Miniprotein binders against Mucin-6 (MUC6). Designs and how they scored, part 20

Target 1, 185 residues: Mucin-6 (MUC6), of Homo sapiens (Human) (q6w4x9r395to579)
Amino acid sequence: GHCSLEGGSFVTTFDARPYRFHGTCTYILLQSPQLPEDGALMAVYDKSGVSHSETSLVAVVYLSRQDKIVISQDEVVTNNGEAKWLPYKTRNITVFRQTSTHLQMATSFGLELVVQLRPIFQAYVTVGPQFRGQTRGLCGNFNGDTTDDFTTSMGIAEGTASLFVDSWRAGNCPAALERETDPCS

## First folded at step 17 (miniprotein)

Design hb2
Fold by ESMFold2, look of step 17:
Structure hb2 (fold): chain B 185 residues (1-185), chain A 119 residues (1-119)
Amino acid sequence: as target 1 above (185 residues)
Amino acid sequence: SEEEKIKEIREEVKKLLEEARKLIEEAKKAGDEEAVWLLEIAVRLLEEALKTGDPERISYALLFLSMALITVAEKKGDPKAVELLEKAQELLRKALEENNPELIKEAIKLIKEAAELLG
């Protein structure tokens, strides 16, 4: 199974359903019981410029009870807030450079992540066959059917991406309109 | 020429690749799942790097192999192998910074010496 985050705002699910969205939030890309220690893969999006609605991928986060690995567009890799020299390993996760522009996170539990750092920050998620029908999040449910890939966190299949994407926000994120119209004081 | 230097490096990497495959079989027999996991990644990275012949990709693959072998050396309690592999990593980082194939060749010698201690 392949899921991709390309061009700053485009997603292609494990079942090959493409969509795009914009938002300033952290989103759940992938949850699965196949990930140890309640693991989840998350994507962080932020404004990409002065345009009012455009956002792009700025970081990918792997979070479990043991680790919080952040791979950010500033090319720094951290685990639990500490910057790490590459190649880096834990008992079941390793992060290393393939080239000057590509990082890889490999795991012993069937998750692989490749991050293109330049020229555009992009991410490519690969999961093993044990994940079939066992995923949820922005990468879809990996059941071979694109018609229900837009299943929300409440289990409701939507026909459009908007409610689906919003349902996978991790934590509270202020709406972009509120942020622009209600300056901090 | 630079082509001759890279060809020599590729030949030495092929020899390291065979040694790494032998270490994988030993790790499987010993039930060392972490070593098997890391060494199998290292072998795949070296195989991919050899397809390109790119000294940058070779250097990153050798950095990973060195980390995998350090993990093995620490479990075996072999501080001499760890020291050789840490020196190899330092040379490889410098080779990447300077774009210098001679430092890659020096690092390979240290990795081979460490692999002998572990095998």
Scores: ipSAE 0.752, ipTM 0.904, lowest interface PAE 0.9, mean pLDDT 87
Fold by OpenDDE base, fold request of step 19:
Structure hb2 (fold): chain B 185 residues (1-185), chain A 119 residues (1-119)
Amino acid sequence: as target 1 above (185 residues)
Amino acid sequence: SEEEKIKEIREEVKKLLEEARKLIEEAKKAGDEEAVWLLEIAVRLLEEALKTGDPERISYALLFLSMALITVAEKKGDPKAVELLEKAQELLRKALEENNPELIKEAIKLIKEAAELLG
């Protein structure tokens, strides 16, 4: 399964459903029992301009009971709150540069993350087949059905992106704005 | 010439790639799953870097290989290998900053020496 965060506010789910939203919060991107130590991948969005429609991805965070890794445009910060030299590794996670503008987080448990740093901060999430039907968050449920991708954190299928996205907020943030736009257009 | 230097680097990287593959097989026999995992990533990065011969990609791939080999060296209790590989990483970082292929060549020499100690 492949999930993409592109163009600042566009998301394509594992089931290939595209949608757009504008929010300034941290959202759960991927949660699954297949992630060890209660692991979760999160996306941090912030204002990139004056208007409410000017929002962009500013960081990706992997958080588990053992590890916290924050990937931003300028640095990679881990558990101790200090910027780390790359390549970096833990027991089953490694973060490294492929090029000057591309980072990758690789894991031994079937999660891969590619981050484009410039010119636009974008992220691409890949999960193995063992994750089918067992994912939750903004990347959807990876079950081959696009119609139920907007399932909230409470297990309710929504018809629009706004309530879906808001349900996956990791903190107390303003409500997100939705706009249905094809990210490939 | 710069072209000749890159050609030489490519040839040396191919040799390191073969050594890395051998070390993967040894790690499998030893049951070192972490080493296998990291070295396989290193191999993929090196293979990708060799497709274009881009010194930048090569440098990043070699940085990762060095890290993977440090992991192996630490498990085997070879501090000399660790030292060589740490020095190689320093040279590679400088190579990236200065766009200097000579530093890449020097780093490769150190990595090769370390790999020989670990083989």
Scores: ipSAE 0.813, ipTM 0.918, lowest interface PAE 0.6, mean pLDDT 93
Fold by OpenDDE base, look of step 18:
Parts: sequence; C-alpha cells; structure tokens
Structure hb2 (fold): chain B 185 residues (1-185), chain A 119 residues (1-119)
Amino acid sequence: as target 1 above (185 residues)
Amino acid sequence: SEEEKIKEIREEVKKLLEEARKLIEEAKKAGDEEAVWLLEIAVRLLEEALKTGDPERISYALLFLSMALITVAEKKGDPKAVELLEKAQELLRKALEENNPELIKEAIKLIKEAAELLG
C-alpha cells in the first residue's frame, strides 16, 4: 500500500483515493496493530500563507512507546529534541539520506517512509501486505475499497473529508477545511 | 580527470557490493537478522547509486553501508573495524560538503579494509 502527502494539502490513501484538506494540526496518518509498541505515524501541518487554504506539511512524526522520530525540512530529531546525524539507527528503525533532498525511514516491520525535503515537503508512506485491512488514519484502511476510506477514528464512515480528517487530529486544533479533488487535476 | 575518478569509484563500489553480499550470507547463517536487514538496504542504496554514478548518492550509500558494518563490527567485537568505519563516515561527510571525490576513494579504502576484517 502506498499513501502520499503531496502539494501541501493533498492526500492519496493506500487504496488510491485522493482528497484534499486544509488544516493546521497534527494528524494520525497510520495506526496499525502491525506497528510495534503502539506505533503511529503522524503528519504535522501548519499555515503556509495568509489564507486558511494555504497550509502545508511541515513534519512527519513516528511515535511509539520506545521511539520518537521527527522529520522536518531542517533536521531529524529523536529522543525528545536531540538532532541526529544521519544515518540514524534504532533497534528496528533507520533514517538516512538517499539524496540531498530525499530522506528515508526504513523499518524491519514493513513500514517505509520517503520524505522529499525540497522544493516542497512531501511524504510517501509504504506498508507491506501484512498491513492490508489493518490500517487506520488519514492513509485509510488499505482494504481495496475506496468508498470506506473516510472511516473516522470512531469507526464511522464519513462522506466528506473534513469530518474524516478532523477525527484523526492528534491534538486540540481548529477544524479542517476540505476540497475533494484529484491531486493530479 | 573527474570522469576517471568516478569510474574508479564505481569499480570500487562494485567490489564493496560483493563484500556486502558475502556478509549478508554470513549474517544469515549466524541468524543476525538486524545485520541482514541493514546490509540489504545498503546494497540497494549502492546499486541505485551506481545506476547514475552520482558521487553524492554514492556517498550517502556508503555512509549507510558504514553504519551497517559498524553494527556488524560491534557484534563481532572488532573495535578496529569500528574505528575504520567511523573514519570513513567522517571522510564521506567531508566529501559531501566539499564535493570531493578523492575523499570518497579514501573512505572506500577504509570500508574495504573493515569489511575484510569482518569477513
């Protein structure tokens, strides 16, 4: 399954459903029993302009009971604020540069993350087949059905992206705005 | 020439790839899943870097390989190998900063030496 966060406000789920939202919060991208130690992948969005519609991805965070890894344009931070030289390695996670503009987080448990740092901060999430039907968050449920991708954190299928996205907020922040459009259009 | 240097680097990287593959097999036999995991990533990175021959990508790949080999060296209790690999990483970082392929070549020499100790 491949999930992408592109263009600042566009998301394509594991099931290839594209949608757009504007929010300035931290959102859960991926939760799954397949992630060890209650692991979760999160996306941090912030205001990038004056308009409410000008929002962008500014960081990706992997958080578990054992690890916290924050990838931003400027640095990779672990262990509550320590910047790390790359390549970085934990027990089952490694973060490294592929190019001057691309970082990768690789894991031994089937999660891969590629981050484009410039010119636009973008992220690409890949999960193994073992994750099929067992994912939750903005990246959807990876079950091959796009119609139920907007399932909220409470298990309710929503028809609009805004309510779906809002349900996956990791903190207290304003409601998101939505525009369901094809990112390629 | 610059082109010749890159060619030499590519050839040396190919040799390192072979060594890495051997170490993967050894790690498999030893049941060291972590080493296998890391070295496989290193191999992929090096292979990808070789497709373009970009010194920058090669340097990043070699940085990762060095890290992977440090992991192996620590498990084997070979501090000399660790030292060599740490020095290699330093050189590679400088190579990236200075865009200096000669430093890449020097790093490769150290990595090769370390790999030989671990093989």
Scores: ipSAE 0.847, ipTM 0.930, lowest interface PAE 0.5, mean pLDDT 94
Fold by OpenDDE base, fold request of step 19:
Structure hb2 (fold): chain B 185 residues (1-185), chain A 119 residues (1-119)
Amino acid sequence: as target 1 above (185 residues)
Amino acid sequence: SEEEKIKEIREEVKKLLEEARKLIEEAKKAGDEEAVWLLEIAVRLLEEALKTGDPERISYALLFLSMALITVAEKKGDPKAVELLEKAQELLRKALEENNPELIKEAIKLIKEAAELLG
């Protein structure tokens, strides 16, 4: 399964459903029982301009009971608040620079993350087949059905992205704005 | 020439790549899953770097390989190998900063020496 966060506000789920939102919060991208130690992948969005529609991805966070790995747009990588030199590794996670513009987080449990730093901070999430049907968050449920990708944290299928996205907020933030824009336009 | 230096680096990296593959097999036999995992990533990075021959990509790949080998060295209790690899990382970082291919070559020598100790 491949999930992408592109163009500042575009998301494509594991099931290849594209949508757009404007939010300035931390959102859960991926939760799964397949992630050890109650792991979760999250995305941090912030304002990139003065308008509500000017939002962008500014960091990706992997959070577990043992680690809080933050990859930020300024290329700083931290774990539990401490800056780490790359390449960096924990027991089952490694973060490294692949190219001048790409960082990667690789895991031994089937989660891969590629972060493009420039020109736009973007993220690409890949999960192994063992995650099929066992994911939740902004990246969807990876079950091959796009119609139920907007399942909220409470297990309710939404017809639009707005309530879906809001349900996956990791903090107390303003509601996200939905804009129906073709990601390929 | 710079082109010639890059060519030499590519050849040395190819050799190192083969050594890394051997170490993967050894790690598999030893049941060191972490080593296998890390070294396989290193191999992929090296292979990708070799496609373009970009010194920068090569340096990043070698940095990762060094880290992977440090992990192996620590498990085996070989402080000399760790020292060599840490020095290699230092050289590679400097190589990136200075865009100096000679430092890459020196780093490769150290990594090879460390790999030999671990093999």
Scores: ipSAE 0.837, ipTM 0.927, lowest interface PAE 0.6, mean pLDDT 94
Fold by ESMFold2, look of step 18:
Structure hb2 (fold): chain B 185 residues (1-185), chain A 119 residues (1-119)
Amino acid sequence: as target 1 above (185 residues)
Amino acid sequence: SEEEKIKEIREEVKKLLEEARKLIEEAKKAGDEEAVWLLEIAVRLLEEALKTGDPERISYALLFLSMALITVAEKKGDPKAVELLEKAQELLRKALEENNPELIKEAIKLIKEAAELLG
């Protein structure tokens, strides 16, 4: 399964459902029992310079009881607040450069993340088949059906992206905004 | 010429791939799941770098292979292999900074020496 965060504000789910949203917050991209130590992958969005109501991806975070790995626009990778030289590894996670513009986080538990640092910060999430039907978050539920990919954190399938996205906020932040005419909303 | 140096580096990487695959099989036999995981990533990165022929991608892949082999060397208690691999990483970082393919070839030589100590 593939989930992508592209163009600053566009998301394509594991089931290939595209949408767009705007919000200044950290959001849960992926939760699954397949991730050890209550792991979650999160995305951080902030205001962009294109317009006042638009936001874009600025960081990706992997958080568990063991690790808090942050990959951000400043190209410095941290774990639990400490900057790390690349290539870097823990027992089950490694972060390294593929090229001057792309970083990869690979794991022994079936999660891979590729981050494009330039020209625009983008992220590509890949999960193994063991995750099928066992994911939650902005990347969807990975069940092969695009009609229920907007399932909220309370398990309610929504017809619009905004209520779905707001339900996956991590922390106290404003509700997501979407342009009225955005074809992906 | 630059082309001849890149061609030589690619040939040496192909030989390193053979050695890395042997170490993967040894790690599987030993039940060393971490070594298998890291070395399989390293092999994939080297194979992808060879498709491009880009010395920068080759250097990043070799940096990863060196880290994978350091992990193996530390588990085996082989400080000489660790020393060789750390030096190889220093050469590769310098090669990336200076855009100098000769340093890549020197790093490959050290990685091969370390792999012999581990195999």
Scores: ipSAE 0.705, ipTM 0.891, lowest interface PAE 1.1, mean pLDDT 87
Fold by ESMFold2, fold request of step 19:
Structure hb2 (fold): chain B 185 residues (1-185), chain A 119 residues (1-119)
Amino acid sequence: as target 1 above (185 residues)
Amino acid sequence: SEEEKIKEIREEVKKLLEEARKLIEEAKKAGDEEAVWLLEIAVRLLEEALKTGDPERISYALLFLSMALITVAEKKGDPKAVELLEKAQELLRKALEENNPELIKEAIKLIKEAAELLG
């Protein structure tokens, strides 16, 4: 299972459903009972241009009861607010550089994250097969069917990315904007 | 001559990979799941780096291997191995900053010495 955050505003779900949005918020990318300690993977978007509607990915966050790992576009990695030299590890998570332009977070529980730092900040999420049918968030539900990948935090399947994305906001923030082909509702 | 230095580094990394694989087998026998997990990542990173021949990628892989071996050394209570590996990491970070392959060779020597202490 692969989910990608590319081009500053594009997302492709675990079931290969593409969409784009613009918003200035932290969003839930992935929740699953397969993530230990109530873990969640989150994405942070912020303004990237002169237009109010232009935003891009600026950080990825892994949050659990024990860890808050932030990988940001300024190439700083923190855990629970403390900056870490790479390579870095906890008992079940490690973060390291693959190259001068790519970081990886690997875990013992089937989640892997690759972050491209340059030329633009992009993220690639990989989950093992144990996650099938057991994911929620911007990366979709991983059930092999793209028609319900836009399932909201309330369990409602939406036909548009903007309503879906708005439901996964992790705080008070403006509603997301969508620039995608209008699919009738 | 830089081509010659990189060729030497690649040969030393191949030797170090063999020692790392030995440590993986020992960790499996001991049921040390964390060591197996980290060392298998390290071996994969080194193998991928060798395919490219890129000294920068080799240095990042060696940094990871050093961290994995520190984890093993701490569990075995071997402070000398930890000391060698921490020094190797400092050399590798400097090698990356200065683009200096001689520092990579020095780091590999320290990592190999530490791996032998842990075997």
Scores: ipSAE 0.672, ipTM 0.884, lowest interface PAE 1.3, mean pLDDT 88

Design hb2
Fold by OpenDDE base, fold request of step 19:
Structure hb2 (fold): chain B 185 residues (1-185), chain A 119 residues (1-119)
Amino acid sequence: as target 1 above (185 residues)
Amino acid sequence: SEEEKIKEIREEVKKLLEEARKLIEEAKKAGDEEAVWLLEIAVRLLEEALKTGDPERISYALLFLSMALITVAEKKGDPKAVELLEKAQELLRKALEENNPELIKEAIKLIKEAAELLG
C-alpha cells in the first residue's frame, strides 16, 4: 500500500482515494497492530500563509514506546531531542539520505517512508502486504475499498474528509477544512 | 579528468558491492539479522547510485554502507574497523560539502580496508 502527502494539503490513501484538507495540527497517518511497540506514524501540518487554506506539511513523526523520530525539512530529531547525524539507526529503524533532497526511513517491520525535502516537503508511506486491512488513520484502512477510507478513530465511516481528518488529531487543534480535489490538481 | 575520476570511483564501488554481498552471507550464517537488513539496504543504495554515477548519490550510499559496517564492527569488537569507517564518513561528508571526488576515493580506501578486517 502506498499513501502520499503532497502539495501541502493533498492526501492519497493506501486504497488510492485522493482528498484534500487544511489543518494545523498533528494527525495520525498510520496506526496498525503490525507496528511494533504501539507504533504510529504522524503528520504535522502548520500554517504556510495568512489564509486558512495556506497550510503545509512540516514534519513527519514516528512514535512508539521505544522510539520517537521527527523528520522535518531542516533536521531529524530523535528521542533525546537532539539533531542526529545521518544515517541514523535504532534496532529496527534507520533514517538516511538518498539524495540531497530525499530522505528515507526504512524499517525491518514493513514500513517505509520517503520524504522529499525540496521544493515542497512531501511524504510517501509504503506498507507491506501484511498491513492489508489492518491500518487506520489518514492513510486509510488498506482494504481495497475506497468508500470506507474515511473511517474515523471511533470506527464511523464518514462521507466527507473534515470529520474524518479531525477524528485523527493527535492534539488540541482547530478544525480542519476540506476540499475534494483531483489527484492531478 | 573529472570523468576519469568518476569512472575510477564507479569501479571501486563495484568492488565494495561484492564485498558487501559477501558480508551479508556471513551475517546470515551468524544469525545477525540487523546486519543483514542494513547491508541489504546499503547494497541497494549503491546499486542505485551506480546507475547514475552521481557522486552525491554515491557518497550518500557509502555513508550508509559505512554505518552498516560500523554496526558489524562493533558486534565483532573491532575498534580499528570502527575508526576507519568513522573516518570514511567524515571524508564523505566533506566530499558532499566540497563536491570533491578525491575525498570519495579516499573514503573508499578506508571502507575497503575496514571490510577486509571484517571479512
Scores: ipSAE 0.822, ipTM 0.921, lowest interface PAE 0.6, mean pLDDT 93
Fold by ESMFold2, fold request of step 19:
Structure hb2 (fold): chain B 185 residues (1-185), chain A 119 residues (1-119)
Amino acid sequence: as target 1 above (185 residues)
Amino acid sequence: SEEEKIKEIREEVKKLLEEARKLIEEAKKAGDEEAVWLLEIAVRLLEEALKTGDPERISYALLFLSMALITVAEKKGDPKAVELLEKAQELLRKALEENNPELIKEAIKLIKEAAELLG
């Protein structure tokens, strides 16, 4: 399964459902029982221009009971606030650069993340087949059906991106604007 | 010429790949799952870098290989191998900053020497 977060706040789910939203929050991108130690992948969006309809991805965060890894355009920071020399590893996670513009996080539990740092900060999430039907968040549920990829944190399938995206906010953030979260067909 | 230097680096990387594959088999025999996991990533990165011939990609892949080998060296208690690999990483970071392929060649020599100590 592949999920992408591309410029202009475009998202394509594991089931290839495309949508767009504009918000300035941290969102749950992926949760799954397949991620050890209650792991979750999160996406951080912030304003990229003068209007609230111009937002972009600025960081991706992996968080579990054991690890916190923040990947932003110019640094990788762990839970103690230290910028880390790459390549970096824990027992089951490694972060390294393939090029000056691309960084990768690889794991032994079937999650891979590729981050394009330049010219536009973008992220590409890959999960192994063991994740099928066992994911939640902005990347959808990975069950082969696009009609229920907008399942909220309450387990409700929505027909629009706005309620879906807002349900996956991690913290107290402004709700996304409806006209900016309409799905792209 | 720069083209000739890159060709030489690619040939040395191919030799290092064979050594890395042998270390993967040894790690499998030892039941060292972490080493197998990291070394298999390193081999894949080097193979991908070779397809491009890009010395920048090669340097990043060699940095990763060096980290993987340090993990092996620490488990075996081989401080000389660790020293060689840490020096190789310093050379590779400098090669990336200076766009200097000769530093890549020197780093490969150190990595090969460390691999011999670990094999």
Scores: ipSAE 0.720, ipTM 0.900, lowest interface PAE 1.0, mean pLDDT 86

